# VHH binders against Phosphatase IMPL1, chloroplastic (IMPL1): the designs that were tried, part 6

Target 1, 311 residues: Phosphatase IMPL1, chloroplastic (IMPL1), of Arabidopsis thaliana (Mouse-ear cress) (q94f00)
Amino acid sequence: VLSEVSDQTRYPRIGAKTTGTISPAHLLEVVELAAKTGAEVVMEAVNKPRNITYKGLSDLVTDTDKASEAAILEVVKKNFSDHLILGEEGGIIGDSSSDYLWCIDPLDGTTNFAHGYPSFAVSVGVLYRGNPAAASVVEFVGGPMCWNTRTFSATAGGGALCNGQKIHVSKTDAVERALLITGFGYEHDDAWSTNMELFKEFTDVSRGVRRLGAAAVDMCHVALGIAESYWEYRLKPWDMAAGVLIVEEAGGAVTRMDGGKFSVFDRSVLVSNGVLHPKLLERIAPATENLKSKGIDFSLWFKPEDYHTEL

## First folded at step 1 (VHH)

Design c11 (framework vhh_podentamig1)
Fold by ESMFold2-Fast, scan of step 1:
Structure c11 (fold): chain B 311 residues (1-311), chain A 119 residues (1-119)
Amino acid sequence: as target 1 above (311 residues)
Amino acid sequence: EVQLVESGGGLVQPGRSLTLSCAASGFTFSSYAMGWYRQAPGKQRELVAAISSGSTYYADSVKGRFTISRDNAKNSIYLQMNSLRPEDTALYYCAAKYTPWGSRLYDYWGQGTQVTVSS
């Protein structure tokens, strides 16, 4: 029996075990092209004036988001006309009988984009029968006067890459040496209050907790090994599908915040470097169970009605 | 100047229906996601329903009973509330944001309209 730094095998793997008739390499090629094409649209907008009226800034964000979405959809439809696509705001397009579901976030971190703060991304994931098969995230780095991109990718069983180089999660084995990340859902209810308390408690025992505002970036930073964990309640499939595969393929662990087996249709996610996962769950899982006892719904959501899954 | 003006609140008996309206002005309405929040005395504010182009959300406590709709030509949203219960008693707020779904907060708020479900 070998010791495992990330304790990866303790938690069920979420990545697809097969990809059917389409090879992982072919899925990756199209996922990367889709994410790159959306990112090119976003890059054209990063230097547009931010000193416009609030309405003009809002229009810039909306226009950029919609243009990025259209560019990504065109790539996916041109390559796989019969696949099912789940876009932002829960819109579904295509054949519900398809085993392949594309989960697209054309501009993750819109508030950061609006301010020119360098923490936003284009995120594209594809599922096979409900399980992540291939993923790409294009992260925007640098900020005003020095914008650049960093590309993350993964296939199920193929490992994770950043700009073509293999990446892995950190080996940090103590919470007091960890840099943690969280985010906050759109509902200001018991789940929001519970996560504020988790933020406070983990800030006291770790090196700090960050709230950066782009879920795909936050998960990629765990995969890259520059943060140890990310958790959030009520992320949608398009917020998670790419990032969770990239974390898992970098050697990390992915579960629900109650410690159960994760799917992208779940309403909570905890990603980590693996070795810290049990320590994080010691506090996070009881808090999540308490929310269930208060009537907070953690059932699956945004799964297309006729989409066949092997979850 | 951005304004969200709620109407349609009032006292209603359990089991009955009520329709709330929100009239928006001062921004390009069709570009914004819209929502209804509520807050009962001593409780936290909660998102009840939200609508963007082609997508809707409902809190589990109201799913199947409440319906959100929008009329872009009239710059308005509506909340059709069926089978009202005493626990639906709250101040209801109309809210608008330029970012779509996710953890993003609403930018503009109305003053609220009181709904009281009692005999």
Scores: ipSAE 0.000, ipTM 0.282, lowest interface PAE 11.6, mean pLDDT 87

Design c12 (framework vhh_podentamig1)
Fold by ESMFold2-Fast, scan of step 1:
Structure c12 (fold): chain B 311 residues (1-311), chain A 119 residues (1-119)
Amino acid sequence: as target 1 above (311 residues)
Amino acid sequence: EVQLVESGGGLVQPGRSLTLSCAASGFTFSSYAMGWYRQAPGKQRELVAAISSGSTYYADSVKGRFTISRDNAKNSIYLQMNSLRPEDTALYYCARDLYSRYGPGFDYWGQGTQVTVSS
């Protein structure tokens, strides 16, 4: 819809209404420290030699990812020893009775990292009863010979920051003037084929669609206002938890790709600048409903079994 | 060198059971999520089941019939397939690091084992 007020949203907010007994400021302090600590590990590795053999490159990626994860876990556990952490591929660490769930991606955009391509990040989000409460993403920029970082952060209801400055989504109100982003999962099934058709359609009607390869970076670029939307099927909680809060707190909209209320445990995400959201859903929602009718499973996933949520 | 070797496939009648096995080597097995994909002729590869340290996943088409398990001491995963149907006919692949954040080409696949369900 044209001329939407910047502080109004038309879609249900996903951010936590409260953060319980821990203040948003305290959660922000720890989430920023955790992301920064992981990013320091990644920064030490960015100039390590790239082996032309697949084996050597894979070892660098996995070693860096594991070291970053260990550094982040140490920060979280030192500050909140009783919190629950969602690790790699659904592994859980800590007390499942905790209301606080940390979703960490210690190296988002690993293919980009492997090649020295400047689009990867460390992403740390914390949920309160299933809803994003605080987030930080440290984005790697510049690339070989000029590596640097910028830090994104948000708390539920607190707005979004980039390097300490308030950020807002773009005011672009037509798809024809939009720069869009998408990504593709590793399974080449009906969802992959459907998103390839969406990529083709949106490329024809917009200023272009990018496939940069790091979900947290892509969402932060929407929040920063340098792209208008990002969507992808079958992202995992660690791909999304931080980025979705940063988009929402920058004034953007977050839904499932069928237009329904988003949860970090959902298998599709559409983020946008808000004003374009209905126009994007005109094409994306029917495609997503068609996948459901074909039997593609969109039930919640990677939610820890005993974790209590308000969804 | 990562290696995944599947076994246990074969021809079975509808309603019968099979157990597939996958032997893994060349990596720290206990640190990775593992799973099973299948591909029928002319169709895309489909994730059937996955197992990590904290959870299991099953495709809706097999939930309640198939059970995935792992034995870290033997570096192996298993897929117990009960109440087999003709539509379960496919080449079944063992895979490491399903839903990998390591990107395309960092997941590893075995050569597959054929399961044929016919009367």
Scores: ipSAE 0.005, ipTM 0.330, lowest interface PAE 9.9, mean pLDDT 85

Design c13 (framework vhh_podentamig1)
Fold by ESMFold2-Fast, scan of step 1:
Structure c13 (fold): chain B 311 residues (1-311), chain A 121 residues (1-121)
Amino acid sequence: as target 1 above (311 residues)
Amino acid sequence: EVQLVESGGGLVQPGRSLTLSCAASGFTFSSYAMGWYRQAPGKQRELVAAISSGSTYYADSVKGRFTISRDNAKNSIYLQMNSLRPEDTALYYCATFYYRGGSYSDEYDYWGQGTQVTVSS
């Protein structure tokens, strides 16, 4: 019996309570196959020359992204022809009446991929009625001359795995001992400047803040326990759907940056090891509320029209 | 608040022994790996020995001469230093970090103020 003193119902769980007629194991099998298939396409491109013209490098990124996406889509459609798919930049494919929505990022961290910097991933998540049901992220590690991959996976209520081994968030209980991660969007507006101030403040009070440039990798590093928290404004559903489930199933906490209940269609995310979550919100939540007062829009986005959610 | 207090340093002749101790407070001691670092004037800080609940590490320069131990009931660690050499002269620091599953970092979470060991004739 759990002690009332140790009750940890502070933050609502985001994972789907059921997966409907399709078992969690079957969803996991297809999510893992989809992510692996996309990652095989990306691996073929990691050793291509980067010392080419800007246009040639841009073409390499675009071609790799499109080929990875096509490979992932083929796996999903072959297994679940009637499911709805949300690709990068809001492209919708399939039946809008489906309860299952696949959120696919075929190449997360495109700038890192372009430079051969070892922080990018293939990310595949599936939602049931708006809630994450299963997820897989294939992280690229090592970099030039020593490329390899690390595979993360989770099902709602099933826990999180890395290369088949169960993983858990860190037990770090002080911000002063934490390694934190954040990211920045391409718009240099009030949200950008606010997050630069958060970066500065947290750099001074923690062991450091990293800006690695791949949201799915950053969330998986929190789930693995090698970083304590990740936060960012204006991520899209394909940036978040897989990573947030992997964090939650590894024992972490997931909220909006104002501390409210998170959905993958929200415009801010704070993930952490759970223990540090309230301490992080002490600085992050007031900053996020101030952005709302300045007119920054935090309404839901990229939710497909007619997609039924229980949010 | 985490606090580490070293003691046991002093002046000793080459070939003699010293035992350093470190008393810890303000954290769940048994959950953390502990280590001893040293720093001679004008040199980089060097990890000398580390201990978790089930394993120990020693730098090549001290292996076979120094022994690290811990007493969780007393929230303390010890460094038994045998066959001391002039090159062992340094400020010795106690440090702690959360054990991350088999690897010891050159950087630790919290540091004590140090205790001076001088090996000289």
Scores: ipSAE 0.000, ipTM 0.103, lowest interface PAE 20.4, mean pLDDT 84

Design c14 (framework vhh_podentamig1)
Fold by ESMFold2-Fast, scan of step 1:
Structure c14 (fold): chain B 311 residues (1-311), chain A 121 residues (1-121)
Amino acid sequence: as target 1 above (311 residues)
Amino acid sequence: EVQLVESGGGLVQPGRSLTLSCAASGFTFSSYAMGWYRQAPGKQRELVAAISSGSTYYADSVKGRFTISRDNAKNSIYLQMNSLRPEDTALYYCAATSPEEYWKYLGYDYWGQGTQVTVSS
């Protein structure tokens, strides 16, 4: 019995309650194949020489990102030719009347990939009427001379797996015993400075805060139970769609950083092991409300026109 | 097709000002970090200034003299260069990178052809 650490019932679940005419098992099969196929492309590139000139390194990243994207798109289109796909920068492909929206990040953590730093991933999520239905993330681990991967997956209501084994969030019940993760957007505005203040405050009271640089990896580490929480402002749907479902299905909690019900089209996310979620919100929610009062825009973004949602 | 087109270069006397412009097309401009690089004869290409929606960067050699700005409605960036010195003589390149990537480390995804700036007598 592990009921004492389960706090999911305090926060609305974000996972799809149904997947319509396509079974969760079938969505899982295709999302796993898509993520694996993209990851095979990325793995072929991890040991390529790193040209220290800025342009040469950027070309390697761009070529790898585009090749991974093409491989993932081929898998999705072959299996579901009528589904809607949301690519990076808000590009949409397919039938806008589809209930199924694929959110694809072909190379999450591009800076880390460029430097050979072992924190990047391929992330594929599929939504049903706006709610996460199935997800897979292939994380790259080890780094130079010892590259390997681990595969995360989940379906709504089906639980979360890492390399075929069920995973669960940690039972850590005190912030002073927690390992926390955050990230920072490139724009150095009020949201950035507010999150720097949160980083400083939480570093002082916890076991530490990490800034690893790949949102999908960060969320999977919470789901795996090796970190207690991750939060970040201004993530896009492809940054979040897979990771949030994996956290929720591992027993974690997912909200906006103001504590409200989360959608992948929201501009902030707080994921945690559940039991720490209220303690984290005590500091994070007031800071987020203050940003709204200063005019920071938290409206939904990158939701395709005419895409039907039950949000 | 992605295009970056620089303009505004030329010959100027030391101490004068010049404004460079870069017109961008073929990508979602507002989502990209933009920068200006320069390459002087016999030297490596260096980042001079960079801009995203909320932050700017300037190389120490130009800090206080150069100002970068962007106009998302016009898909353009500008480099206002004041108090020009002979050592500012270089080919100036406009560059664009995804906001998911650090402009300082990864460099840039897209480059213009460059515009020549010559500061002499």
Scores: ipSAE 0.000, ipTM 0.169, lowest interface PAE 16.4, mean pLDDT 86

Design c2 (from c1 with A96R V97H R98Y Y99G G100S S101R W102S Y103W P104T E105F; framework vhh_podentamig1)
Fold by ESMFold2-Fast, scan of step 1:
Structure c2 (fold): chain B 311 residues (1-311), chain A 118 residues (1-118)
Amino acid sequence: as target 1 above (311 residues)
Amino acid sequence: EVQLVESGGGLVQPGRSLTLSCAASGFTFSSYAYGWYRQAPGKQRELVAAISSGSTLYADSVKGRFTISRDNAKNSIYLQMNSLRPEDTALYYCARHYGSRSWTFDYWGQGTQVTVSS
C-alpha cells in the first residue's frame, strides 16, 4: 500500500468499472465522432497564415480553439443532451446531477499549433462517476506541407486503439534504455523548479527526456510504445481525461507523482509502461513529497461542485 | 458570466506614470494566468506583460519600465507603467490565459485608452 512497489499490478486501475445505462461501445462511438469533428475544424486552420506578431498568432489560436470546442459540444449535446461538460476555460455546461462528465480539450498544444510545429491534438474524454469511461485523441503530425492525423481511442476494459489497430506500451525494463517525456506549465513556482531538476536528473540517466508541449500527445506516445513514460505537475482534467485511459488500456500504469491512486482531478500525473513505474517513482515520489512539505497544494481541483464521484 | 474590466487609462505627458487595473469576476481568479495587451491604431494587438502565480514576462519594448502584478484576494491584475513614451499610446486590454502550456487567451476586457502626448 506504500507508493513504491515492484509489482505494477498493485497500482489501482483508474478506468470506470461500469458505464451505467450507456454502453462503452456507444460512449466510444460518440467520443470518436466528437474528437474527429473538432479535429476537422483544426485541420482546416493548420495552413492559415502565421503572423510573426504575437497577437496575430493568438487570434488564430483562440478562434480555432473556440470553433473546435463548439463543434465538439454540438456532437455531445446532440447525442447526450443532459450530460455534464467541463471545457478548457473551466466552464461547466449541462446537468450537474449527471453521472457523465465530458472533459474536452479542443486544441492541446496551442503554442505548437501557433507555430505550425507538429505536436498538438484534439482530446475528448468522458467520465462515469469520476472515472474515465471512454476516450479519443486526434494527434496532428507531419507539419507544414504534409499535415496528417493519427486517431487514438479506448474504453474502460476495452483496450486501446490507434487508427483501428490494437496498441500496447513498450516492454523496456531499464531507465538507461528509456525515452521519457515531461512538460512544464507557464507558472514558474516550486513545482516548476522541482520538475526542471527532475528533467536534468532523468536526462543524465536515460536515453533522453522530450519536452513536446501537448499532454494528450505525450500520453498517447507512451500508449503507442514509442516512449516509456510521461509525467507533469499541475495538469487540469481536460489535459488528462482521455490520455490516461488510453495509457491504462494499452497496458500502462497511471498514478499521481507521489505514487498514490490517480483521479482526473489530481494535480500531478505519472504514466508509464508499467515495468518502469517503480523505478521512476524512486526519484519522482521523494521530489513530490518535498513539494508537499513546502506547502504546495495537491488537493483535487476543477471537480464540478455537485458532480457525483466514486473516487 | 466571465468578465474582465479595465480602468486607469488616460492622457499623460511623456515621462509620467499610469497604473492600469483589471477587475475579474465570474470564475476562480487564482487558477489562471493573465496578460496585458495593447493595440495602437492601424496595428495588431501585441503582448505587453504576462503574469502567472510564480513568474512574469515582459515585451522588450517595456522591460524595465512596466511592472505587472496580481492580487488574488481582490481578483485584480495591475500594470504599473513608468517613463511613458509616445509610442506607448494604445488601447490596453487585460486577458485571461486559458492553457497551462501556452500564452493563449480566452477572455478579453473592453480595453482602456492610454494616450502619451505633450
Scores: ipSAE 0.011, ipTM 0.298, lowest interface PAE 9.4, mean pLDDT 86

Design c3 (framework vhh_podentamig1)
Fold by ESMFold2-Fast, scan of step 1:
Structure c3 (fold): chain B 311 residues (1-311), chain A 119 residues (1-119)
Amino acid sequence: as target 1 above (311 residues)
Amino acid sequence: EVQLVESGGGLVQPGRSLTLSCAASGFTFSSYAYGWYRQAPGKQRELVAAISSGSTLYADSVKGRFTISRDNAKNSIYLQMNSLRPEDTALYYCAKLTYRSGYYTPDYWGQGTQVTVSS
């Protein structure tokens, strides 16, 4: 049964208002199957013997990452042969005139996967005319000797689920009682330095800031209500497309880190439980504006040239 | 504003050579790694060659035939393609590479240049 969710946030909603000729329920069925199929490939690999190697220029993707991607693509293509697909590393497949854009991350948290650290996921989102329509994230939990999964899903206007049960963001209303999450790229530029200072400031005033290393997991933890906020600069569409919808449908807020209206093609995201969002922006928005004044580019990226959006 | 502009594509007969160029602007060129990717009809976009300040990487299908190079003074990267085959037909993209979550990933793309290998 598809249930409507109340608009509990004062920030503009990002979820698609319509899904065109394909029902939200049908998109949900396929997005869940795609994420599950990729996750089955990843689960087969979690206990395989493997060398821990530095993932530099010579190691662009793991064999598991590629196998998971192939499995996800097969599901999407079999169900919607004319849809546009944006995969990890920016690969574009299919009809650029399609209103439907699939954003897939076949293995979010590859460093964690390589070390057997239990914070990685398969993330699949589908956009309708640029706006998230349906999403699923399969999170890997437990770690060596006790691997398991937790499945998140959402449709625009349909609410968010974890393992079939409806979920909601926390009601925590003070930063001093909040558990926060952030992430960092490996490029040590002004955005990195700025976020390190935000990390220091928020660590001092909150219950703590986590750096888990998988954006989709981090957003799902906000949606589940076990953390109050996640923010990061320079995320790509495949990092965000599923997680932002799951947060919004769980009653959370999603904006750029300057407080502006978010799109999946933006270079920064702030997700929260809603009630803390203005308090977080008091510190984050000025820092982000300062980065713009220093020449850091926050224009849209990875949007396919011919893809029609209603952003 | 970050900008990558490819040039040098076209129609070429099998066995011939072609050189692609990519001009970059809007950032400190020498500080980053770059790659050439291609997307053939009905296939996923794949890495063809990559270059950092100290190393190069090639896909197995092009090793010995293609050479990637960079010119930091001209803010450009090049792909020299020798002994071209019909299966090299694709749209070729230049990309700026960023190290994130344990591996390199493209964070900015050019618009692409078409290479068609046919008689």
Scores: ipSAE 0.000, ipTM 0.156, lowest interface PAE 17.5, mean pLDDT 85

Design c4 (framework vhh_podentamig1)
Fold by ESMFold2-Fast, scan of step 1:
Structure c4 (fold): chain B 311 residues (1-311), chain A 119 residues (1-119)
Amino acid sequence: as target 1 above (311 residues)
Amino acid sequence: EVQLVESGGGLVQPGRSLTLSCAASGFTFSSYAYGWYRQAPGKQRELVAAISSGSTLYADSVKGRFTISRDNAKNSIYLQMNSLRPEDTALYYCATYRLYSGSWKYEYWGQGTQVTVSS
């Protein structure tokens, strides 16, 4: 419910104000079914033998990712004939005249999955005219010998749920009492170096910074209230579309790392419990502006050509 | 006003072919999934074929004989029926449909077109 969100009004809301002709409840049912169906494919693969060779692990990851994507695509297509779909491996499928864009990450945290480390997820979000409308993330927990899942979901204006129970961000109001999360890309450029410096700085002033390796999981942990913030440069729409709505609907704040209004096509995200957001931006925003002055490109990316947005 | 209008029904002899058409108006055609249903006298209404953007579904009784297709430029869906049998005799309906919690839900129905397979 919007009235349960305390500090979100300090930052522009990103969730869709309307979902057009398709109800939020219907979008939620399909998003949940899609994420669950992909997660069932991933669960079948968690106990497959891990080959120590690069090729063996790479094949397992690629095969699982593709099988999960195919399962998710089948659910979406059966329910909505001409919706536009943006998938990590599949690219863009469908009609750009659709107001509905599905952003699918069939296996977030592929390195963790490859090693059997319990921090990976299936993430499915749907946008209406560029704004998140409904989301589900199925998180894998436990690890070898005790695998299980935890399901997160949200609709714009409808609140956030974990395993059917309402969730809210933490009330932590000081960075010195905060547990923070960040992530790093594989490219070691100025954005990577800048985020390593932010990691060092925040490690010194907070209770700690985690580097777990799955963006959707990290955002869901903020929504659940077990961490206070997550930030990362150069995430793609499929990395963010579901998790940002779940954070916002749990009462959190979502912006770019320069403090500007966020869209899933932006190249930086800062999510938090809301109350800490200005304190985090005091350091993060100047660092991000410095990257812009060094020529790092923060223009929108992966927005399908001719997809109509209200951004 | 949303309308689905079926056409192409009639009396046809066993072993022959027939094509049904459904013209849709009053909504964005490309955004919906479509199905063909039939109801024979004294029997329940059943799904015979369905089409979405990348997927088709057929009832076992018609698989291999019927083909569903769509033409977005004409806002129409079609059911090509080959090797017709007397048991295919029914009133055929066009519907927009969605899957809700594992169950079929219908947004709009046409009035139906009668198909009679008899000598």
Scores: ipSAE 0.000, ipTM 0.097, lowest interface PAE 22.9, mean pLDDT 84

Design c5 (framework vhh_podentamig1)
Fold by ESMFold2-Fast, scan of step 1:
Structure c5 (fold): chain B 311 residues (1-311), chain A 116 residues (1-116)
Amino acid sequence: as target 1 above (311 residues)
Amino acid sequence: EVQLVESGGGLVQPGRSLTLSCAASGFTFSDYYYGWYRQAPGKQRELVAAIYSGSTLYADSVKGRFTISRDNAKNSIYLQMNSLRPEDTALYYCARWYGKSGYDYWGQGTQVTVSS
């Protein structure tokens, strides 16, 4: 039956079905202001001197990260004093009984920022009862001598924008014509080695696989239609909350890497232009199931203890 | 030289409690965040608990049973483990975390064995 065939290949939306008592337009206004405010801090720092021989994170990176987070936190707290905030640098702040959880990455792609490589972003998402409600990502482009930004935004059910213009995922329907993106974590465990094999396999069968180093940028590139898919194991909520909504609202698909329903608190993400999603899962899902059989933990993580979710 | 040294592991019976300690040296302790990871034989390391500025996070498997804390004056973090189960048996690692860099320094680990 045709309806069964279409239902089988369709992926459920992850975006919040409602935003509660706060309108999507109001959430969008504040999430955009928050991301823009953080990005202004980052832009002031992009041309500062870098010491690449420093071991660990440089003072420039850590100072910029902290200053960007402080600026974003101030915007959120000033507008919604009772909301819960999960920031990379600050951990969990605010009222744990709130239905609204702000997931903040004040500087996504810190290695790229440290080197002046033009692939980093400020990412701000807000969840309603665990589901993405509004998002903004400010991507840094150009690089030394020509820095600029692209601003991405979305609300659940409202579509996705780049610099105020509607965007849509690509219509590419063959892996052989696709440009794909992935990323790798810091731990060289079985998930890392499995993804290296996926990288090798997809490099052979596609136009190529990129490893750009900023998850929010990677997802926004899928939403913009300049890449067909992004996948990665072991991302945190602040890495994903904004980008996944932007992809979905641009017409893309979002699942776990086993094809199951995605939550921002899941440890794997596969985003795509939708039409390629089943073809990507043919290779990715068995590899992910094999990782589970080897004891890799894919249970939810970084979900605040008292945060109410409708996943 | 950055060092993280775990202690407090051992053999305990199911239902009992154990406190792990991690002593840090060679850097400014208060500038960093910390986590406890564990690794059972034949399995990958998994995050058990993390402590950041102002907040704590726990794996679902240990919520309500384990508590992470820090003492900046003693340059130490702790993992209080209550209602221990056989599946908690693992080598437990203390790790230092600084924002997007992830966990950049690890201790040598301390063995926790939960059996009768």
Scores: ipSAE 0.012, ipTM 0.430, lowest interface PAE 7.8, mean pLDDT 87

